# Ledger of designs, part 11: VH-VL binders against q9nrl2r1430to1533

Target 1, 104 residues: q9nrl2r1430to1533
Amino acid sequence: GGVHELSAFEQLVVELVRHDDSWPFLKLVSKIQVPDYYDIIKKPIALNIIREKVNKCEYKLASEFIDDIELMFSNCFEYNPRNTSEAKAGTRLQAFFHIQAQKL

## First folded at step 2 (VH-VL)

Design f39 (framework fv_ficlatuzumab)
Fold by ESMFold2-Fast, scan of step 2:
Structure f39 (fold): chain C 104 residues (1-104), chain A 122 residues (1-122), chain B 107 residues (1-107)
Amino acid sequence: as target 1 above (104 residues)
Amino acid sequence: QVQLVQPGAEVKKPGTSVKLSCKASGYTFTSYWMHWVRQAPGQGLEWIGEIDPSDSYTNYNQKFQGRATLTVDKSTSTAYMELSSLRSEDTAVYYCARYSLKGSGYTPFDYWGQGTLLTVSS
Amino acid sequence: DIVMTQSPDSLAMSLGERVTLNCKASQSVSNYVSWYQQKPGQSPKLLIYGASNRETGVPDRFSGSGSATDFTLTISSVQAEDVADYHCQQYYSYPLTFGQGTKLEIK
């Protein structure tokens, strides 16, 4: 994508970061503090990493950006049982993302 | 003005059940999880369980599983904890506390009820 | 269950002294630790969450630090109104668990 498309990605990431349900997704899970996470999740990602990729112009297509956001949610649901606060936050934030992504 | 209002005291006999209330005001009741915590006289705090008022989803401390039941009434913004098969060691102050899922991560119990003293006589 | 152990059980300090309260988790809890102040006959009040974030309205003399298994609450200059029990809590995994409490008194 172009300069205008990259600006749209930045705006959406900022909206996700500011959402009340973003707390499980702000930063990568620490390998040292939660080592079992990386036994299960092979492609870890978080909003801070996605924001860095946006700033470095690493997303050429909207589909690449959307794929990284969906990977983040997929990781959440894979690691966290559906009855956890993390999984519930992920469900609400993913719904918000799907509505906002319609504007892309 | 956020308030969680609980009755002051309850007295019950062993083997009976009790249902304690926690009436919330000053915020959107369904936006915050409600937790229950007890404290025996002179002892530390012990977590009982949590409920999401938006869908009544619950998680319990396994120690209380099968004895404690958490419910809510959205129309009155009231949370309830029912504890069955009461024993003398259930004598404690029972608190409800609000839990936030927003900001930079979980904001633990930012507001607490005054507590209800439950006395289970021999 | 993760066991939270506080030390000391009680301490008495002179007004203006620096106070350090300790809390140890039996397993890593990352930074998901909160501290509560409880005065006699009152409900606990949140002081610190996420190991080091001070709750709004809490005096700046209160600070939290630590990660993984070892956590501390520091009061840089103790005041008379700080007389209370202090409880640490982990909210990293279920069940949520608290330490036994540390009682702070003024000499």
Scores: ipSAE 0.000, ipTM 0.564, lowest interface PAE 15.5, mean pLDDT 86

Design f4 (framework fv_ficlatuzumab)
Fold by ESMFold2-Fast, scan of step 2:
Structure f4 (fold): chain C 104 residues (1-104), chain A 124 residues (1-124), chain B 107 residues (1-107)
Amino acid sequence: as target 1 above (104 residues)
Amino acid sequence: QVQLVQPGAEVKKPGTSVKLSCKASGYTFTSYWMHWVRQAPGQGLEWIGEINPSGGSTNYNQKFQGRATLTVDKSTSTAYMELSSLRSEDTAVYYCARSEYYGTGRFDYAMDYWGQGTLLTVSS
Amino acid sequence: DIVMTQSPDSLAMSLGERVTLNCKASQSVSSYVSWYQQKPGQSPKLLIYWASTRESGVPDRFSGSGSATDFTLTISSVQAEDVADYHCQQYYSTPYTFGQGTKLEIK
């Protein structure tokens, strides 16, 4: 069992936000701009929401934080077909996340 | 107000490389993807690739992977496409075009503004 | 790669006539199709995106319809200024692909 401090979660979110492939994940999908998104995705989430939860100390365990990040990627792959720019960015960013998450 | 300015023409010899520019103005450069699309004389449009100026993330058409390189200079709001190992078949008008994005959505990946194009002629 | 096929290759219409241009995808692209107008010597201009949404500033005589594999662009009353090549594009999957274009002329 490792120590899961607020600063560790914030550092990882900052690294994700700064990654070249974070663009699909920075903010919630707009219902006006993507009308069918919320018909398909039941639990929308984005890095700005996750960062807000970190700042409010809503994650007590690393597993809770990891679950929200994985939900974000799961939503991406559920909505976006395999060979889209979003799915490709998600695949690369998820791989980066898995490497960085080993430090938690 | 939105403007994408490209040079009118460029002439290159086979086997050389070219670096084409696209200078953006009138909008927030980092909020839109930049695409490169070419059109050979009398032919249809062919997508080369896209770059997100915010992070530098790129996606390429496999046909051009290894020959095309997309970059940006955020300080001058300029996008570049470098194409190497030029052949006569690369003679075409090369357009830059922007598309908006909103999170994971593809709703606005339509190319809403286009540069005037650069005619690249590859000949000896 | 997804192949986009347009029909007809060219057509000539009289002023005021209704014209329908067709675009077929080799596999389902949902509604991720755009239409562009390209006048001689000019860059393409976006007309329609997400199959049926008209771009701001585009005259309401232009409309798009369709889903999955079959898409149409309709001009309800052709004007002289509508002489151009019209291109459809899918942005469902990379590489993004365009149809070969339909040339519209006035008789």
Scores: ipSAE 0.011, ipTM 0.641, lowest interface PAE 9.1, mean pLDDT 87

Design f40 (framework fv_ficlatuzumab)
Fold by ESMFold2-Fast, scan of step 2:
Structure f40 (fold): chain C 104 residues (1-104), chain A 123 residues (1-123), chain B 107 residues (1-107)
Amino acid sequence: as target 1 above (104 residues)
Amino acid sequence: QVQLVQPGAEVKKPGTSVKLSCKASGYTFTSYWMHWVRQAPGQGLEWIGEIDPSDSYTNYNQKFQGRATLTVDKSTSTAYMELSSLRSEDTAVYYCARERYSSGIKYYGMDVWGQGTLLTVSS
Amino acid sequence: DIVMTQSPDSLAMSLGERVTLNCKASQSVSNYVSWYQQKPGQSPKLLIYGASNRETGVPDRFSGSGSATDFTLTISSVQAEDVADYHCQQYYSYPLTFGQGTKLEIK
């Protein structure tokens, strides 16, 4: 990806982090607090990891960035029943992301 | 005793709106989500949407987005579904059903259903 | 939308026979599948949730199995009161979707 794409990825991640519904996604899920999470979720990811990948220029295509964000939401919906506070936050944040991602 | 009470029937003309009620009793109303599901004569079940009574957060089937509106009245433990711009194909039995959720429970289903309201849309 | 396809559309069994009802999702729904029993003129009744968990009060002859895309409801010994339509439902993703139903009759 170009310089403009990298700047756009950083801006989108910052917008996601600042969103009220980002709380389930800021950091990896704790094994102590949620012991069965890693038995179910095989490719864990969170916004702090995605932001680090953006800063290290690891996304070559916008599709790769979008895939990691979608994986994060997919993991949320896989682990959390859709009517939990985590899933509600994920649904709203994913909708926000889809609107912003149209600008990529 | 846990129950969801719905009116038996409603008849409406095309182009009008209807507001169906679902009165809950015997449990903590805000601890369960409420779903609305319809069934046309001889057909399967079709999900309309869901509402969390604790904060009125809703999710809709896109087929009904803009026509269906789900609300709750916590003071009377009653859920409502308003369906606008009625068409003859909206003729169906409309069910409300609760879905439990609790800390530590991963899987759950719609464990209590209302008796259904038969909505007939005809001129 | 995830399409849930049930098979067979209908079947007739003799009392005491083992019956299996199938439900196939068009894409993975993990274990987020419920089964409902519906008798004529009545509301659906939850039998199974989370693919394999039997709801309280449901006879132990009813069991659910499967994951991802292929799910089965089994009645180990069919009784006369089991005559009904059976519906599978996914609640993995929006919109929630039901299969078309399987009608169970007794010979």
Scores: ipSAE 0.015, ipTM 0.686, lowest interface PAE 6.9, mean pLDDT 89

Design f42 (framework fv_ficlatuzumab)
Fold by ESMFold2-Fast, scan of step 2:
Structure f42 (fold): chain C 104 residues (1-104), chain A 122 residues (1-122), chain B 107 residues (1-107)
Amino acid sequence: as target 1 above (104 residues)
Amino acid sequence: QVQLVQPGAEVKKPGTSVKLSCKASGYTFTSYWMHWVRQAPGQGLEWIGEIDPSDSYTNYNQKFQGRATLTVDKSTSTAYMELSSLRSEDTAVYYCARTHYRGGLSYYFDLWGQGTLLTVSS
Amino acid sequence: DIVMTQSPDSLAMSLGERVTLNCKASQSVSNYVSWYQQKPGQSPKLLIYGASNRETGVPDRFSGSGSATDFTLTISSVQAEDVADYHCQQYYSYPLTFGQGTKLEIK
């Protein structure tokens, strides 16, 4: 808990944001560009929201942080067919996340 | 300058193969997918396939599966399309075009090469 | 494969007239439709993406609308430089498919 966990969360979010495959995840999906997204995805989330939650000390446990990141990937794979650039980016970024999350 | 540069023309005989190039500049090559689209004289646009330059993962239009091969050279930021067993009906302008990444789930062509006219004749 | 059908095949308009170009998908593509302008001897240029979003640098006389199966591109006041072929495209599912194009001419 505490300060140590918050520092680790910030470090990992920064690494995810810097990754070349983060582009589908940097911000919430646009309702104007993808109007049916919010009919299908009931718990939308993105890296900018997760980073704000880290900065506001809203994650009390590593499991809560991991759950939000996994929700982000789950949403990607639910909405986007496997052969899309979004799904491919999600697959690579999720693999990177799983390696880095072992440090949490 | 953000651009995709293609040779102007290629002439090939039926039954041979051709390898067309598309050189990217002015942006991070591995951050955009590269597509190939052709247009026969006076006809509409036809999608051939796509490649992710970061890992060389490809998807093809089934019409071109087995004849088209997409590759990239990251060291030169160049994409290639090889088309084998050429027929006269393959005479067309061949464009490379990148997929836009802005706006999350958008998969549209914001930048196009000038096209290479491939003529297949005896 | 999703078939995109454009209408009309060609039309001639007078300067300043409002023109509408139609594009119909054989099945629902939600709003995953883009429009491209292609002038003679040139590469296609993106005008509209996501059915209704105008690309940066495209004049505001161009607008897109529609959803599901029926889409339109509107030019509110046609100008001489608008002479071109216009192509709609779906990017909802593979393979990516284009309409046959509509040729716009000035009379």
Scores: ipSAE 0.000, ipTM 0.568, lowest interface PAE 14.0, mean pLDDT 86

Design f43 (framework fv_ficlatuzumab)
Fold by ESMFold2-Fast, scan of step 2:
Structure f43 (fold): chain C 104 residues (1-104), chain A 124 residues (1-124), chain B 107 residues (1-107)
Amino acid sequence: as target 1 above (104 residues)
Amino acid sequence: QVQLVQPGAEVKKPGTSVKLSCKASGYTFTSYWMHWVRQAPGQGLEWIGEIDPSDSYTNYNQKFQGRATLTVDKSTSTAYMELSSLRSEDTAVYYCARVPKYTSGYFGEYFDYWGQGTLLTVSS
Amino acid sequence: DIVMTQSPDSLAMSLGERVTLNCKASQSVSNYVSWYQQKPGQSPKLLIYGASNRETGVPDRFSGSGSATDFTLTISSVQAEDVADYHCQQYYSYPLTFGQGTKLEIK
C-alpha cells in the first residue's frame, strides 16, 4: 500500500508536541483553571489549533506558520512571569523551535 | 578561567545586617544569572534567590523575601547579597553560583561554577 | 515546595565497588535534576544535569539516570578521591530545592 507523508509543518508540530516542554501549549488554557487568562490574552492559540490548521492546509507560507507558533510563545511570556514553570518551558521550547525552523 | 571570588569569613552580631560580595571574572558577566545558596554547618544546600546582572531582575525563595536583597555592580562584575535581621540560625557558608542563560543546548537552573563561599557566623 | 529526599544518608564502600545513590522528588520533576559533588571544605561541583547528562570534565565512571520522581547517581568503580557529600537538586519549579545529601566514605 500507499504511505501518508507528513508536510514540513506537520513534522515540526509533531516534534513540538513530543517535546518534554510542550505541556503548557498542547491545548487552549482552561477558563476554569485560569479565570483571568482570556482577559489578558486576546489572541489565544495552542499546538492542537495549529496542527488542525496544518491538516486543513490553511498555512500558505512558512511565515504564516511561524507567526502562529511565535504568537503562542508571545502569549506565554505575556501572561506568565519569567520565573514560572510555564515561562521556563516556553523559553526552552521556543529555542528548540528556532533551531528546527531554520529548515523551513 | 572562570572565577567567583568571595571573602572567606564574616562575623556579625544578631539583629545586624551583612552584605556579602562575589566578584566574577573570566566570562561575560551579563550572559549568566547569579544565584545565592547557603549551607548551615553539617546541613544541606538552601536556595536564596537569583539575579540577572543584565537588568537586575530578581527572584527570591519566599523564605528569604524581604530579608535578602540581591544586587550587582556591572562596572566591577560583582554580585552582592545583603541579609538583614540576622539570627544565630543564619550561621552558614554562603555561596554565589552562576547559571547560563537558556540556549538550545543548556536549559535550566543548574550551577556550573560556584564561588568558594563565605562563612557567616552570627554570634553575640 | 518540591521536597527532594536522598537515600541513604551515608554509606561506606570499598575501592573499586559500584555505588548507587538515590534521590526522590515529592512530585514529578520530569528530567530536571542535577547532581553535585562536595568534598570536605570545598564548594559543590556539578556532576550531572538533566538527570543523565555528564558535565564536561567529569569522569565517565559517574552516570545519572531516572525520570519523574526517582533518580539515581551511579559511580561504576569508586576511587579514593570520590569521598564527598553528594547532593541532588530539582530545577523543574521554583523555589529550587536540594536533597539533604548522601555522605560517601571509603572503608
Scores: ipSAE 0.008, ipTM 0.644, lowest interface PAE 10.2, mean pLDDT 88

Design f44 (framework fv_ficlatuzumab)
Fold by ESMFold2-Fast, scan of step 2:
Structure f44 (fold): chain C 104 residues (1-104), chain A 123 residues (1-123), chain B 107 residues (1-107)
Amino acid sequence: as target 1 above (104 residues)
Amino acid sequence: QVQLVQPGAEVKKPGTSVKLSCKASGYTFTSYWMHWVRQAPGQGLEWIGEIDPSDSYTNYNQKFQGRATLTVDKSTSTAYMELSSLRSEDTAVYYCARDYTKSGWYRGAFDIWGQGTLLTVSS
Amino acid sequence: DIVMTQSPDSLAMSLGERVTLNCKASQSVSNYVSWYQQKPGQSPKLLIYGASNRETGVPDRFSGSGSATDFTLTISSVQAEDVADYHCQQYYSYPLTFGQGTKLEIK
């Protein structure tokens, strides 16, 4: 299933990037703007990195792709208090992801 | 009020490079992705790539990867596209165009376009 | 790459007629399709985004429809000012791709 899985991953990443709540996840968190982020988050990731991994065919299993997306949300919830705009955006985007990912 | 201003024309010899400009005004330059699109005479539109002016992150059409370089100057709200190793087939009108949104469902549609620069590559 | 194919290549219509322009994607692009109008010597102008949403300032006579692979731009009553090339675009998948265009002329 490699070709079909890559097509599905590309479609899902595109939908995530285009979602209104993707703004906290498009790129790696800036160390200049958020200096303590990388002291707390040990495995930073963002949609641009996941997109590059999809394009380079680095996901051999759907579970690896799902794990990276889930890591991204986990990082958001670990760093950001639940009542922040970032955490609220992450909650909505994660729910959207779970609906779309049922097809993987 | 929102405008993208490009020079009218450029003439270059084969094998040279060109750097085309696109000056934005009337909006916050760093809040929208900028795209580059070309149109050869009598042909359709062809996407070259995109740049986020807030951090200079780029994505390219693989056809132009290695030949096209997108950059921005935030201080002047100007985007640039450099195209190297020019061939006669690069003769086209080159447009810059603003993405509809920074993110979300309609990111990828282009709501504002520059007037285009006619690049002629000839000996 | 996703190939966008427009049909017909050109159309000549009488004023007031209903015009239908077609755009077909080589694979599903959901509703991530936009339509652009390009008049001679001018840059493209956004008409429709998300397959069916009219851009602000675009006359009601323009409408878009379709999903997945088959998309249509309709002009309910063509006017002289509508003479232009019309381009469809998908922004579902990289690279972003356009159709070859349909030229609309008045008889």
Scores: ipSAE 0.000, ipTM 0.582, lowest interface PAE 16.0, mean pLDDT 88

Design f45 (framework fv_ficlatuzumab)
Fold by ESMFold2-Fast, scan of step 2:
Structure f45 (fold): chain C 104 residues (1-104), chain A 123 residues (1-123), chain B 107 residues (1-107)
Amino acid sequence: as target 1 above (104 residues)
Amino acid sequence: QVQLVQPGAEVKKPGTSVKLSCKASGYTFTSYWMHWVRQAPGQGLEWIGEIDPSDSYTNYNQKFQGRATLTVDKSTSTAYMELSSLRSEDTAVYYCARQLGYSRYGDYAMDYWGQGTLLTVSS
Amino acid sequence: DIVMTQSPDSLAMSLGERVTLNCKASQSVSNYVSWYQQKPGQSPKLLIYGASNRETGVPDRFSGSGSATDFTLTISSVQAEDVADYHCQQYYSYPLTFGQGTKLEIK
């Protein structure tokens, strides 16, 4: 993983953040508002954490970056029933991510 | 026990449309996405599209956009696929299939399948 | 569209042999691959999802592995009832796409 790959990751995270369906993923789920979330989800993650990892050059391979984004979607679908606005936003954003990630 | 029941066969003329049904039972119909997949004789599987029965939100394979329409009837727990402008190349077994659920690795995987409806398009 | 290519197209094995079926994606699909078994005249049955997770009720002899572009389905000791077509599928990107299938027969 070089500077070129890191720049591509930055661009992709910015595109995800700007997407209309990013709202469930911008920040970690609140323990105060959703107390049972962290009993169910053992590896919490959100776009702000992924962006910070990109900025700190923590992703050495494209697969590591993709795995963190997919973990974020996996957590959404594990916690939220498919009929929720969160799960529907996640489904649309994940499809968008898959299209954009083909360019990595 | 989860079941997806489809009619055995349909015969249609070229240029017409068909509406295939898939009656679900044994689970909460609105909690799982429904997929439609076809298989031409001796060929592989081809994805047509998906629908969320809770709000009728759909995603389609672009190859079928404009020709395929996915709908549901919540009161009867029945999913429908309408295919218009039929041609001989549409002759295939058409399956409905339930999405595994909202778990990471199960998302978009299809855990229960209907028995399939053989659609024959001939003049 | 992501193209899924399976190999071999067909194979014949002796009872008890270890079988490996291959599936290659034209682009990286992470681990978003499922495997289905389809016996003659029947609907497909889910065996593996997320590249390596065995669906409930599927015998332990079936296992999946791989990531990115290269995936395998392994049957550790083939049984007579395993005669079927096996299909891989990616669900990384729309449209969802399947491989052409591998036919497994017993000698």
Scores: ipSAE 0.005, ipTM 0.596, lowest interface PAE 12.0, mean pLDDT 87

Design f5 (framework fv_ficlatuzumab)
Fold by ESMFold2-Fast, scan of step 2:
Structure f5 (fold): chain C 104 residues (1-104), chain A 120 residues (1-120), chain B 107 residues (1-107)
Amino acid sequence: as target 1 above (104 residues)
Amino acid sequence: QVQLVQPGAEVKKPGTSVKLSCKASGYTFTSYWMHWVRQAPGQGLEWIGEINPSGGSTNYNQKFQGRATLTVDKSTSTAYMELSSLRSEDTAVYYCARDLSGYKYGEDYWGQGTLLTVSS
Amino acid sequence: DIVMTQSPDSLAMSLGERVTLNCKASQSVSSYVSWYQQKPGQSPKLLIYWASTRESGVPDRFSGSGSATDFTLTISSVQAEDVADYHCQQYYSTPYTFGQGTKLEIK
């Protein structure tokens, strides 16, 4: 029994998910609602996919985890013009991530 | 047209398992997450979990973690929810529901639900 | 887990009256709140998503408002066909949680 402790990666993903600016990143972009997304973004990823990889112990190094989070932000900035709500949310969440990632 | 077809009813004894189906049609099955939600008689809605049909990734409500298993068969566009160690408290209507088209976009679709009765 | 609390539990209104249904989250869910209408014997139907965006085909007498922790569904002029249970849901973080529901009846 007892208390379930979260890994450092799981704790960080939970903090990102709970952040007000996580909304563009929670799940993969809909192919039907945004049909040109997958023509532009060749390596789609979202927080739910990253959390699954953490739970399956697929990250052997902190750098691999950080790379996937940074890919997520990179995709956001590549697809969304800088003046969009998505890009602004991504900028704020990325800044929050960089602060939290100092714990890794 | 978008349809999610579920069986009308299932009756099971306590301690057994049930596997409920949800057959999707009218859209690209792998493009949307599928949710499972239940509603006990006279009670509110309770989220069980969700599955991505594309890769099989799942998220569960901790209350059902270890008892509920969500799967899909992409070849038949069918989602499944298996619930083990059934108790009388599991008597409820079980719905499958296609996720929103996006967090800021609508188009939510629900199956008609399967009434699961757990009784000795 | 985020707890969603609806009020009132039930209400009976006269045709044409303005109806307000409330939903409170135990922590901020930003605008990730949807409202569902459920008529007896039927599955839930989406009315409002993203706190205030009306689903296509939903009459304009239905409107949603609120952010963070306090959300409201308003029916500007209740009609007989509006008799149903109304459920709010947060989809900000898993597990996604619903309120207990508000039952709307006509006097």
Scores: ipSAE 0.006, ipTM 0.572, lowest interface PAE 13.4, mean pLDDT 86

Design f6 (framework fv_ficlatuzumab)
Fold by ESMFold2-Fast, scan of step 2:
Structure f6 (fold): chain C 104 residues (1-104), chain A 125 residues (1-125), chain B 107 residues (1-107)
Amino acid sequence: as target 1 above (104 residues)
Amino acid sequence: QVQLVQPGAEVKKPGTSVKLSCKASGYTFTSYWMHWVRQAPGQGLEWIGEINPSGGSTNYNQKFQGRATLTVDKSTSTAYMELSSLRSEDTAVYYCARVGESYYRGIDYYGMDVWGQGTLLTVSS
Amino acid sequence: DIVMTQSPDSLAMSLGERVTLNCKASQSVSSYVSWYQQKPGQSPKLLIYWASTRESGVPDRFSGSGSATDFTLTISSVQAEDVADYHCQQYYSTPYTFGQGTKLEIK
């Protein structure tokens, strides 16, 4: 664990942020612009929050990191209809994540 | 399956009002904006307005503002368009169509991906 | 209001030919343009949104391009089932507006 796992988490978050399909996931959804989002989504999360948790060493196990990434995708599919560009981006990015997460 | 179901036809007299229905099924009704578009015989498509079924907010084409009223009934997943003071020029096929409500930084860039079959409104006496 | 102008008004093509349909906006609409196919007696069907993104289930012979004011729908090899009216729409600013349509027929 520890140091080696943190380095792997940092690398994976950077790869996710750089991916073309990361745009729906970069920041938390605005309460002002999308007022019903937080009525539907009870555990909001985004890549900037996950990155900050990695930098603060808040993930002690790979499973905790993976759970937060999967929560992010789960929220996307719960709020966004299947045929939206957000849901399509989420599907592609999740597939990319699953391939890269094999290295954890 | 995802569907929008509309009645086939309505016949009305000039000066009356009509309320057209659009029943949604196969998806979460409150997650998509609903649009209304008409097409006069042999003419192009004309946008009437849009409604967010979640909050009830509406935007109208100014040409129809004051005559068109968009509403929804969440309990039956049905959208309605009421058009008042009918004229012969209102004879057209009226479509409902959904657009994704999802946003990235406040931007909605999807098209109208699911359409009802249309209701032919004939205004004549 | 933003005016959308399509050209040509109509055209007749032979099977297998490449077809190009044009759509011009009276002011910049960025990439907020969709293309719809409407066959006789049917509702419009979404082909392309965000100027160049093909809707799921739409054959890859259909493609969209352009930005700002000039947009193009291309059918790389026209087939008999492509006989339809094609409509472009801007959704950059309300009221959303459609072009007058282009009628595609097979010779």
Scores: ipSAE 0.000, ipTM 0.549, lowest interface PAE 16.3, mean pLDDT 85

Design f7 (framework fv_ficlatuzumab)
Fold by ESMFold2-Fast, scan of step 2:
Structure f7 (fold): chain C 104 residues (1-104), chain A 121 residues (1-121), chain B 107 residues (1-107)
Amino acid sequence: as target 1 above (104 residues)
Amino acid sequence: QVQLVQPGAEVKKPGTSVKLSCKASGYTFTSYWMHWVRQAPGQGLEWIGEINPSGGSTNYNQKFQGRATLTVDKSTSTAYMELSSLRSEDTAVYYCARETSDYGKLYFDYWGQGTLLTVSS
Amino acid sequence: DIVMTQSPDSLAMSLGERVTLNCKASQSVSSYVSWYQQKPGQSPKLLIYWASTRESGVPDRFSGSGSATDFTLTISSVQAEDVADYHCQQYYSTPYTFGQGTKLEIK
């Protein structure tokens, strides 16, 4: 609960942001650069949005935090074909997240 | 049938560069990532890097960054690995290997027969 | 870099015996481990992926298990054609790394 849980969420988000495979997830996908993204993905999210929610104490349970991270990966795999650098980065970063999330 | 065809051997002098080929057939070349792996005599396998033939995106093992260059020729379904500033320690069998299109799994499902590169005067 | 360590370095088995080969990762790699068979003078051939999933066409006697840091390849009844080096690989993070290999021989 509270500050202790937020410290854990903040630490995990920082670790995800610093990971080499975080580049597809740092900010929301640009509609200008990827025009069809928002036609396919109905609940867009990125690490900058999740970090803001952590800073504003919007996650009351670890499960809510985990759900947002999992949504981010789910969106990646729905939009990006398997052989893309984005999907590969997502696969590795998700595996890293699953190991770290055991602490939550 | 899926095949990755590599030349059997190459001999180069120290300080030169080599460009090894890997000709793919039996599948859609641009739908699968290609990896390069080497094996020095009597030693284990060492990953060099990967390329997406569709867009040309590459990732390298930092040990080979700056010395290895991965490219593809889509018209001939051929992948290439160029290795510069050759040393005797680069003597090894060099394999190309295809990464599966099985979503989220990233394993190497087909391998070329390998090219033995010998670096000697 | 993640270090993959295989044990033992070599094994000599009798036909029909159960063989166990081990692979340890220096940090957790979840289930992102593959096993490859390499016969003398040949390229590696995929046996197992996702730690425990057998590749199509691979005999039922081969199985994989494990997660996180400890992985095992088992041959339930070794055959003469199984003489080879066996390599484990993590594909959890780049650079992808392989173990040093385990050599399997028949007595």
Scores: ipSAE 0.007, ipTM 0.595, lowest interface PAE 11.8, mean pLDDT 87

